# Ledger of designs, part 3: VHH binders against Iron-regulated protein A (irpA)

Target 1, 312 residues: Iron-regulated protein A (irpA), of Synechococcus elongatus (p12608)
Amino acid sequence: LITNQTIQGFVDQVVVPSYVSVAAGATQLEQALQTYQQAPTAANLEAARQAWRVARDRWEQTECFAFGPADSEGFDGAMDTWPIDRQGLKTAAAQPVEQREDSRKGFHAIEELLFAATEPTLSDRQHLVILATDLTKQAQGLVTRWQQASDQPAYRSVLLSAGSTDSAYPTLNAAGTEIVQGLVDSLSEVASEKIGGPLETQEPDRFESFVSRNTLSDLRNNWTGAWNVYRGQRSDGVAAGSLQQRLQQQHPVIAQQLDQQFATARQALWAIPEPIETNLASPRGKVAVLTAQTAIAAVSDTLERQVLPLVQ
Below, E stands for the ipSAE of ESMFold2; O stands for the ipSAE of OpenDDE; V2 stands for 0.75 times the mean of E and O plus 0.25 times the DockQ between their complexes.

## First folded at step 1 (VHH)

Design a5 (framework vhh_ozoralizumab_d1; at its last look DockQ between E and O 0.25; V2 from the best seeds 0.00; counts 0 for: pae E 14.6 > 2)
Fold by ESMFold2, look of step 2:
Structure a5 (fold): chain B 312 residues (1-312), chain A 122 residues (1-122)
Amino acid sequence: as target 1 above (312 residues)
Amino acid sequence: EVQLVESGGGLVQPGGSLRLSCAASGFTFSNYWMYWVRQAPGKGLEWVSEISGSGGSTKYPDSVKGRFTISRDNAKNTLYLQMNSLRPEDTAVYYCARHKYYGSGRYYFDYRGQGTLVTVSS
């Protein structure tokens, strides 16, 4: 099922452009926070909050391929640890940001200072710029690790060497397993933890982006990221050699089922009233959330039970 | 600073029991799913158990299911692992680990304690 074209498309059409997009969003967030620090108007606060949401959207589309450097070299931890240590964040000015524990930096540390109060303080505005500069450094570092060799090969090269002698991926199916497992893990996490946890406890503040009321956007972007990986590109259509196309050619019943399940999950997820955090408790909100949870789980289940064995 | 301090390890005969404890500090303990993981000599880390922040959900691999019980006391910021019917293959350094809340199940923790050695030998 998995070809060299499949792997190259995944890397060059989805992963690398997605990380480049994250770095661009982080840069724009940093610039918006610098402007807000210099001129703390309501308009500049709103621009900074919007820039955070844009950067967050782009980041959340990368969750299903957070293997390799994102995990092993600590980028994901530095950028996306949650819950944050709110008490430690209050005292964090004692250290350079790069020396802090992950729970005192990244998207959710910025979220806390930027959204929790109606107006960030002067100290908060100074701290926000420091945090955003580090976020930008991490996002750019992740792009570099995929695209440029140093004392380690560019991760693009690692993945594109699949099936060759001495490769970290000794067969094309080993790389395919990584790709499909990423889809399974991301979507199962959305269903069981990101939705399921708050739903089970009925505690809306257990949603990951409760502070900014951004959790539903996060979930929708997780779906979009998985959809992009499945199709092998970020734009409309389906890429030649993509997982979707290969499944359509070799296992058309599975492909039809997955295509329908992705569409059903999208419809259910976009039908949830914003914000998910405050609509969870209403009877109609609970039904919408449960419907989306079930639909997302169905995609993950089909990938795990029917697709994953085809690449193992 | 996040700290996880394991205790309760030691030498025990096959069929015996041990109770491991993990004292947590530097974070809001009840907000985090927690794990026990272990590392046998010369091997990688193996997931042993998980527990939700409230303690209402637990999960175990088949290798320990029915013999190990994870629990937590959120008032005391302490995680526990009750280990019964111990076998020589349970010999390992046991680590308390805090859940990493991002992406997927492949990212299961962001902090780990220093470990406590459990040796099961006659």
Scores: ipSAE 0.000, ipTM 0.164, lowest interface PAE 14.6, mean pLDDT 87
Fold by ESMFold2-Fast, scan of step 1:
Structure a5 (fold): chain B 312 residues (1-312), chain A 122 residues (1-122)
Amino acid sequence: as target 1 above (312 residues)
Amino acid sequence: EVQLVESGGGLVQPGGSLRLSCAASGFTFSNYWMYWVRQAPGKGLEWVSEISGSGGSTKYPDSVKGRFTISRDNAKNTLYLQMNSLRPEDTAVYYCARHKYYGSGRYYFDYRGQGTLVTVSS
């Protein structure tokens, strides 16, 4: 099922452009926070909050391929550890960010300082710039790790070398297993933990982006990221050599089922009343959230039970 | 049915060495990154080492770098951890794990063995 074109499209049409978009978003957030620090107006605060949402949304589209450098070199931990250490964040302002535990930096540390109060304090505004500068550095570092060789080969080259001697991926199917497993893991986490945790306990503060009320956008972007990987590109349509195209050619019944399940999950996610955090307890909100959970789990189950065996 | 079975733990004096083994079955072993993780009494899971499907890439945290070596034998579906210069703080239950990474700064292992106890004490 997996060809060299499948892997190249995955890397060059989805992964690298997604990380480039994250780095651009982080840079824009850093600029917005610098502007807000210099001129702390309501308009500049709103602009900084919107810049955080944009960067966060782009990051959430990358969760289905958080293997490799994002995992093994600590970029995901540095950028997106949750829950944060709220008490430690208060005392960490004087500590260089590079020396901090992951729970005291990244997207959710910025979220806490930017959204928890009606207005950030002067100390918060100064700390936000420091945190955003580090987030930008991490995001740019992740782009560099995928595209440029240094003391290690670029991770783009590692994946593209699948099937060659001494590759981290001994066969094309090993790379395919990584890609499909990423989809399975990401969607399973959305259904069982990101949605399932708050749904089971009826505690909206268990939603990961509760402080900013961004959780529904997180979930929608998790779906979008998975759909992009499946289609092999971020623009509309089906890329040549994509997992979707290969399944349509070789396993059309599975492809039809999976296409329908992705569509059903999208419809369910977009039907959830906004914000999810305040609508969880309502009868309509609870039904919508449960419907989305079931639909997303179905996509993950089909990928695991019917697609994953085709690449193992 | 995915199964991971660890062995090789025991009591060892500080400065000693042990070699842990993990027998894998129920999946194409060579297609997966494999991990050693440990849990000391009263603490959470700590990542100890990782190895790519081919064995060509390995990584260690600073706490064990230079002392521990991860390896694999794909023909035998077996993962190994060679532990040298053992310290009392290495005392833990050691688990072999097949990676399932969820993101959000959290490791989740889709399969983990029963564990093997390593006690470093005089």
Scores: ipSAE 0.060, ipTM 0.556, lowest interface PAE 7.1, mean pLDDT 90
Fold by OpenDDE, look of step 2:
Structure a5 (fold): chain B 312 residues (1-312), chain A 122 residues (1-122)
Amino acid sequence: as target 1 above (312 residues)
Amino acid sequence: EVQLVESGGGLVQPGGSLRLSCAASGFTFSNYWMYWVRQAPGKGLEWVSEISGSGGSTKYPDSVKGRFTISRDNAKNTLYLQMNSLRPEDTAVYYCARHKYYGSGRYYFDYRGQGTLVTVSS
């Protein structure tokens, strides 16, 4: 099922471009926050908030392949730990970011300050720039780890060498397993935790991006990221050698099922009333959120039960 | 740096008991849901206990419910797992794991220790 073309498409058409996009988003956010720091106008504040949303959306498209450097080298933690330590964030503004625990930096630390009910103070504006600078550093670091060799080989090469002697992935299927497992785990997380947690307790402040009211966007981008991996590309269509194409060729029934389930999940996610944070308790909202949860879980289950065994 | 270090594993007879510990450092321990997970030979990762940041909420799968008890001492940054009435099928490497979220969900961990081996055999 998995070929070199599959892995190459995954890496070169989805993973690397996605992380590059994240780095670009982070850079733009940093710039916007610098602008806001220099000129704290309402317009500049809004521009910075928009930049955060853009960068966040791009990041959420990467959740299904957070394995490798993102996990093992702490980039994910540094960029996207939740919840944040609100008290610590306020008291440790002068602490070097590099020395902070993950709960005091990253997307959500920026979110806390940038989307606060009160306008950021001078100190907050300075802190925001520091946080954004670190975010950019982390994002760029992640790109570098995938693209460039250092003390360790570029992770791109690690995956592309699957099946070679002494490879970290001894077979193509081993690499395929990593890819499919990433899809399974990320979608399961979306269904059971990101959505499931708040839904179960009916506590909207348990949504990750509650402060910015960006949670629904996050979830939709989680779907988008998974869809991109499945299709082997970020643009419209199906990439040659992609998981989707290979399944269509070898297991058309499973492919059709997955395609339908992805579509159903998309429809459900986009049917949730905006914002999800304020609609969680409404009858319509509850049904919509549950529908989306169920649909996303179904995708994960199919991948786990029917696709994963094909690559293991 | 986030660190999780498990201890307390060993060989025990069926029906026996063990108490595992996990020393946490490098983060605000009480802010995170913590888990014990295990991996038996040839099997996937399985969660065996869940505890909220405050310790006020605990959950167990049916496989260990009534036999295992998770607890935590936030002042000591330590997670515990009391394992009673052990069975051969409990044989596994046991890990303490930090949940990325402060909330429900049992499959996502951003940090996990090196594990401690528990062997239940007559």
Scores: ipSAE 0.007, ipTM 0.323, lowest interface PAE 10.8, mean pLDDT 93
ESMFold2 (binder alone), look of step 2: mean pLDDT 83; pTM 0.841

Design a6 (framework vhh_8cml_1; at its last look DockQ between E and O 0.50; V2 from the best seeds 0.00; counts 0 for: pae E 14.0 > 2)
Fold by OpenDDE, look of step 2:
Structure a6 (fold): chain B 312 residues (1-312), chain A 121 residues (1-121)
Amino acid sequence: as target 1 above (312 residues)
Amino acid sequence: EVQLVESGGGLVQPGGSLRLSCAASGFTFSSYAMGWFRQAPGQEREFVALISRSGGSTDYSDSAKGRFTISRDNAKNTVYLQMNSLKPEDTGVYFCAKDRRWGYSTGFDYWGQGTQVTVSS
């Protein structure tokens, strides 16, 4: 099922471009926050908030492949630890960001300050720039680890060498397993934790992006990221050699099922009334959220039960 | 079939050390986070340590922090728990666990039979 073309498409058309996009978003956020620091106008605040949303959206598209450097080298933790230490964050302004716990930096730390009910103070504005600078550094570091060799080979090369002697992935299927498992895990997390947790307790503040009211955007971008991986590209269509195409060729019934399930999940996610944080308890909102949860879980289950065994 | 087999338990004096091992089979080991739990007599099973699928991230209970170290060898399909400075309150059956998925936000779906650890003077 998995070919070199599959892996190459995954890496070169989805993973690397996605991380590059994240780095670009982080850079723009940093710039916006610098601008806001220098000129704290309402317009500049809004611009910074929008920049955060853009950068966040791009990041959420990468969750299904948070293996490798994102995990092993701590980039994911540094960028997207949740929940944050709100109390610690308030007192951490003087602490070098590089020395901080992950719960005191990253997207959600920025979110806490930038989207606070009260307008950021001078100190907050300074803190935001520091946080954004680190975020950019982390994002760029992640790009570098995928693209460039250092004391370790570029992770791109690690995956592309699957099946080679002494490879971290001894077979193409091993690499395929990594890819499919990432899809399974990320979508399951979306269904069971990101949506499921708040839904079960009916506590909207358990949504990750509750402060910014960006949770629904996060979830939709999680779907988008998974869809991109499945299709082997970020643009419209199906990439040659992609998981989707290979399934269509070899297991058309499974492919059709997955395509339909992805579509159903998309429809459900986009049918949730905005924002999800304020609609969680409403009858309409609850049904919509449950529908989305179920649909996303179904995608994950199909991948786990029917696709994963094909690559293991 | 998923199998987890713990070993390395035994009797040790307070302040002593043990290294537990868990041999895993029946699944792609490197795709899943692994954990250690323990259960003292008459108590509920409690979390001890967690390690990500790559081994790059770890987490510990408050009781374990500073004394226990979780590690793994994906080539050997084995997860380890190095336990130092053991205390009588560390006594219990230690269980290896397979994460349902990966990462710290997931549950566990398979457990070993456990290995007995007894800390006594």
Scores: ipSAE 0.016, ipTM 0.334, lowest interface PAE 8.2, mean pLDDT 93
Fold by ESMFold2-Fast, scan of step 1:
Structure a6 (fold): chain B 312 residues (1-312), chain A 121 residues (1-121)
Amino acid sequence: as target 1 above (312 residues)
Amino acid sequence: EVQLVESGGGLVQPGGSLRLSCAASGFTFSSYAMGWFRQAPGQEREFVALISRSGGSTDYSDSAKGRFTISRDNAKNTVYLQMNSLKPEDTGVYFCAKDRRWGYSTGFDYWGQGTQVTVSS
């Protein structure tokens, strides 16, 4: 099922462009926060908040391929630890950010200072610039690890060498397994933890981006990221050599089922009333959230039970 | 079926050390972040330490940092917590938990009975 073209498309049309997009978003957020620090107007605060949402949304599209450098070299921990240490973040302003625990930096540390109060304090504004500068450094570092050789080969090259004697991926199917497992794990987490946790306890503050009320956007971007990996590109259509195209050619019944399940999950996620945090307890909101949970779980189940065995 | 079996707890004097182990089965261990949480008598559960899927990143509570070290052996499906300079405040039942993300503290999954750590004067 998996070809060299499948792996190349995954890396060059989805992973690398997604990380480049994240780095651009982080840079824009850093610039917006610098502007807000210099001129703390309501307009500049709103611009900074919107820049955070844009960067966050782009980052959430990468969760289904958080293997490799994102995990092994600490980028995911540094950028997206949750929940944060709220007490430690308060005292961390005096500590160099590079020496902080992951729970005192990253997207959710910025979220806390930017959204928790009606208006950030002078100290918060200074701290936000420090945090955004580090977030930009992490995002740029992740792009560099995928594209450029250093004392280690570029991770792009590691995946593209799948099947060679010297590769961390001894077969094309080993790389395919990594890709499909990423889809399974990320969608399973969305259904069972990101949605399932708050739904089970009926506690909206258990939603990951509760402070900013960005959780529904996070979930929608998790779906978008998985859909992009499946179809092999970020633009409309089916990429040549993509998992979707290969399934359509070799296993059309599975492909039709999976295509329908992705579509059903999209419809369910986009039917949830905004924001999810305030609509969880309403009868209409509860039904919509349950429907989305079930639909997303179905995608993950089909990938695990029917697609994953095909990449062995 | 998912199973987490914690071990290594016991009674120790202040300043002593313990090494906790958590043996995991029934899931793809290397696909999940693993953490340690504790519950002291009469208190809420609290986060202690977290380790990423590959072991490349760790995170600690303020009370654990500098004294405790979390590690994992993916070949043995085991996560460890090395506890040094133990204090009476460290007394509690210690649980290991699996998590796909970093530190989901308000709904961690633990599948074991936990292991009792008692630090007595």
Scores: ipSAE 0.011, ipTM 0.436, lowest interface PAE 9.0, mean pLDDT 88
Fold by ESMFold2, look of step 2:
Structure a6 (fold): chain B 312 residues (1-312), chain A 121 residues (1-121)
Amino acid sequence: as target 1 above (312 residues)
Amino acid sequence: EVQLVESGGGLVQPGGSLRLSCAASGFTFSSYAMGWFRQAPGQEREFVALISRSGGSTDYSDSAKGRFTISRDNAKNTVYLQMNSLKPEDTGVYFCAKDRRWGYSTGFDYWGQGTQVTVSS
């Protein structure tokens, strides 16, 4: 099922452009926070908050391919650890950021300082720039690890050499397994933990981006990232050689089911009233959240039970 | 079919060290984060340590930080817990656990029988 064209499309049309987009978003957030630090107007605060949401959107579309350097070299931890250490974050401003625990930096550390109060203090504004500079460094580092060789090969090259004797992926199907497993894990986590945890506890502050009220956007971007991987591109349409196209050609019943399940999950997820955090308070809101949870789980289940065996 | 077998527990004096091992089978070990939990008699199970799929990220409870080190060997399908500077309050049954993802997972779907660690006073 998995071809060289499948892997090349995944890397060059989805993964690398997505990480480049994250780095651009992090840079824009850093610039917005520098501007806010120098001119702390309400307009500049709102611009910084929106820049955070844009960078967060881009990052959340990368969750289903967080294997490789994002995991093994600590980029995901440095950028996206949650929960954060709120008390330690208050005292950490004097600590060099590269020496901090992951719970005192990254997206959620910035979220806390930028959104938790009506407006950040002077000290917060100075600290936010430090945090955003580090976020940009991490995002750019992740792009570099995929695109540029150093003491290790570029991860793009590792995947594109799948099936050769010199690759960490000894067969095309080994690379395909990692791609499909990434989809399964990301969508399962959305259903079971990101939605399921807060739903079971009935505690709105168990939603990951509760502080900014950005959780529903996070979940929608997780779906979008998985959809882009499945289709093999970030634009509309279906890429030649993509997982979707290969399934349509070789296993059309599975492909039809999966296409329908993705569409049902999208419809359910976009039907949740904003903000998702208030939906726990009403029966109608709970039904909308449960419907989305079930629909997203169905996509993950089909990928795991029906598609994953095809790439082994 | 998932099997987690803990070993390496025993009796030790305060200030001593133990190294726990957990042999995993029945799943693709390298695809999952792994953790250690412990349970003292009459207490609820307590998180100790977690390690990402590749070992690139770790997390520890406050009581374990600085004294315990989690590691893994994906070639041997084994996760380890090196415990140093042991205290009587570390006494309990230690369980290896299989989990999904580092950073925002709260779910564990299997752990084994456990291995007893006893730190004599």
Scores: ipSAE 0.000, ipTM 0.225, lowest interface PAE 14.0, mean pLDDT 86
ESMFold2 (binder alone), look of step 2: mean pLDDT 84; pTM 0.843

Design a7 (framework vhh_nb_b201)
Fold by ESMFold2-Fast, scan of step 1:
Structure a7 (fold): chain B 312 residues (1-312), chain A 122 residues (1-122)
Amino acid sequence: as target 1 above (312 residues)
Amino acid sequence: QVQLQESGGGLVQAGGSLRLSCAASGFTFSTYAMGWYRQAPGKEREFVATITSGGTTYYADSVKGRFTISRDNAKNTVYLQMNSLKPEDTAVYYCAAKLGRTWYSPKSYDYWGQGTQVTVSS
């Protein structure tokens, strides 16, 4: 099922462009926070908040391929640890960010300082610039790890060498397994943890981006990222050599089922009233969230039960 | 054949310490994230700690500051150092291994050990 074109499309049409988009978003957030720090107007605060949402949305599209450097070299931990250490964050301003625990930096540390109060304090504004500078460094570092050889080979090259002697991926199917497992893990986490956690506790503040009320956008971007990986590109249509095209050619019944399940999950996620955090308070809201959970779990289960065996 | 073998459990008084070990075989240990879960009688498995292939650590709120997870790739072993033990830490502790990102969901783990009993008396 997996060809060299499948792997190349995954890396060059989805992963690398997505990380480049994250780095651009982080840079824009850093600039917006620098502007807000220098001129703390309501307009500049709103611009900074919107820049955070844009950067966060782009990051959430990468969760389905958080293997390799994102995991093994700590980028995901440094950028997206949750829950944050709120008490530690208050005292962390005096500590160099590179020496901090992951729970005192990254997207959610910025979220806390930017959104928790009606307006950030002067101290918060200074701290936000420091955090955004680190987030930009992490995002750029992740792009570099995929594209450039240094003390380790570029991760692009590691995946593209699948099936070669001495490769970390001894067969094309080994790389395919990594890709499909990433989809399974990401969608399973959305259903069981990101949605399932708040549903189990009935506590709205268990939604990951509760402070900013960005959780629904997080979940929608998790779906978008998975859909991009499946279709093999971020632009419209089915890419040549993609998982979707290969399944359509070799396993059309499975392909039709997955296409329908992705569409059902999208419909369910986009039907949830904004913000998702308010939906636990009403029977209709709970049904909308449960419907989305079920639909996302169905995609993950089909990938695990029917697609994963085809690439092992 | 893949195997995860836990050791180091036992009976200890409240305030005491135990070090759990999990020896792994049958897969490329260094590429896997390793986790510890625990299960008290009649309860579901709950997350305790995880360490990624790159060495990043995550802890449940209930054990932060008391437990430390570490790994030795040369020995294919993951450790859980448990300090300031409390009676509520009493459970069967399971070692788990996974390829990929997810650290919190038991369903996402590829391999599980048989468990080791930890009993903390008051």
Scores: ipSAE 0.005, ipTM 0.250, lowest interface PAE 9.8, mean pLDDT 89

Design a8 (framework vhh_gocatamig_d2)
Fold by ESMFold2-Fast, scan of step 1:
Structure a8 (fold): chain B 312 residues (1-312), chain A 120 residues (1-120)
Amino acid sequence: as target 1 above (312 residues)
Amino acid sequence: EVQLVESGGGLVQPGGSLTLSCAASGFTFSSYTLAWYRQAPGKKRELVAGISSGGSTVYMDSVKGRFTISRDNAKNSVYLQMNSLRAEDTAVYYCARGGKWLRQYAFDIWGQGTLVTVSS
């Protein structure tokens, strides 16, 4: 099922462009926060908040392929640890960000200072610039790690060398397993933890981006990222050599089922009333959230039970 | 059958050390985040330390520098090395399996727990 073209498309049409997009978003957020710090107007605060949402949305599209450097070299921890240490964050402003615990930096530390109060304090504005500068450094570092050799080979090259002698991925199917497992784990986490946790306890503050009310956008971007990996590109259509195209050619019944399940999950996620945090307890909101949870779990189950065995 | 089995708990003096171990079976261990939680009497369960499939770690602020989480994928085991123990560390410690990512709030598979008592 997995060809060299499948792996190349995954890396060059989805992973690398997604991380480049995240780095651009982080840079724009840093610039918006610098502007807000220099001129703390309501308009500049709103612009900074929107820049955070854009960067966050792009990051959430990468969660289904957070293997490799994102995980093993600490980028995910540095950028997206949750829950944060709220009390530690308040006292950490004087500590160099590189020496801080992961729970005192990254997207959710920025979220706390930017959204928790009606307006950030002067101290918060100074601290936000420091945090955004680090987030930009992390995002750029992740792009560099995938594209450029250093004391370790570029991770692009590691994946593209799948099946060659001395590769970390001894077969094309080993790389395929990593890709499909990423989809399974990401979608399972969305259904069982990101949605399931708050749904089970009926505690909206258990939604990851509760402070900013960005959780529904997070979930929608988790779906978008998985869909992009499956179809092999970020633009509309089915990429040549993609997992979707290969399944359509070799396992058309599984492909039809999975295509429909992705579509059903998308419809369900986009039917949830905004914001999810305040609508969880309403009759309409609860039904919509349960429907989305079930639909996302179905995609993960099909990938695990029917697709994963085809790449092992 | 999916199982997590903790061991290594016991009574220790303040300032002492303990190593907890968690043996996993019934799933592809290397693909999952493992974590240690604790629950003291009358308190809610809290995350102590987590380790991703790739080896990245997270720690509760009050244990950072004192506790070290590690994993051995060949032995399907995760460990918590606890140094400079304090009376406030007294709790039942639970091993838990999460997804692939460190930042997950909830974990779906739990062990039975092992009691750690720090007292003079």
Scores: ipSAE 0.012, ipTM 0.335, lowest interface PAE 8.1, mean pLDDT 89

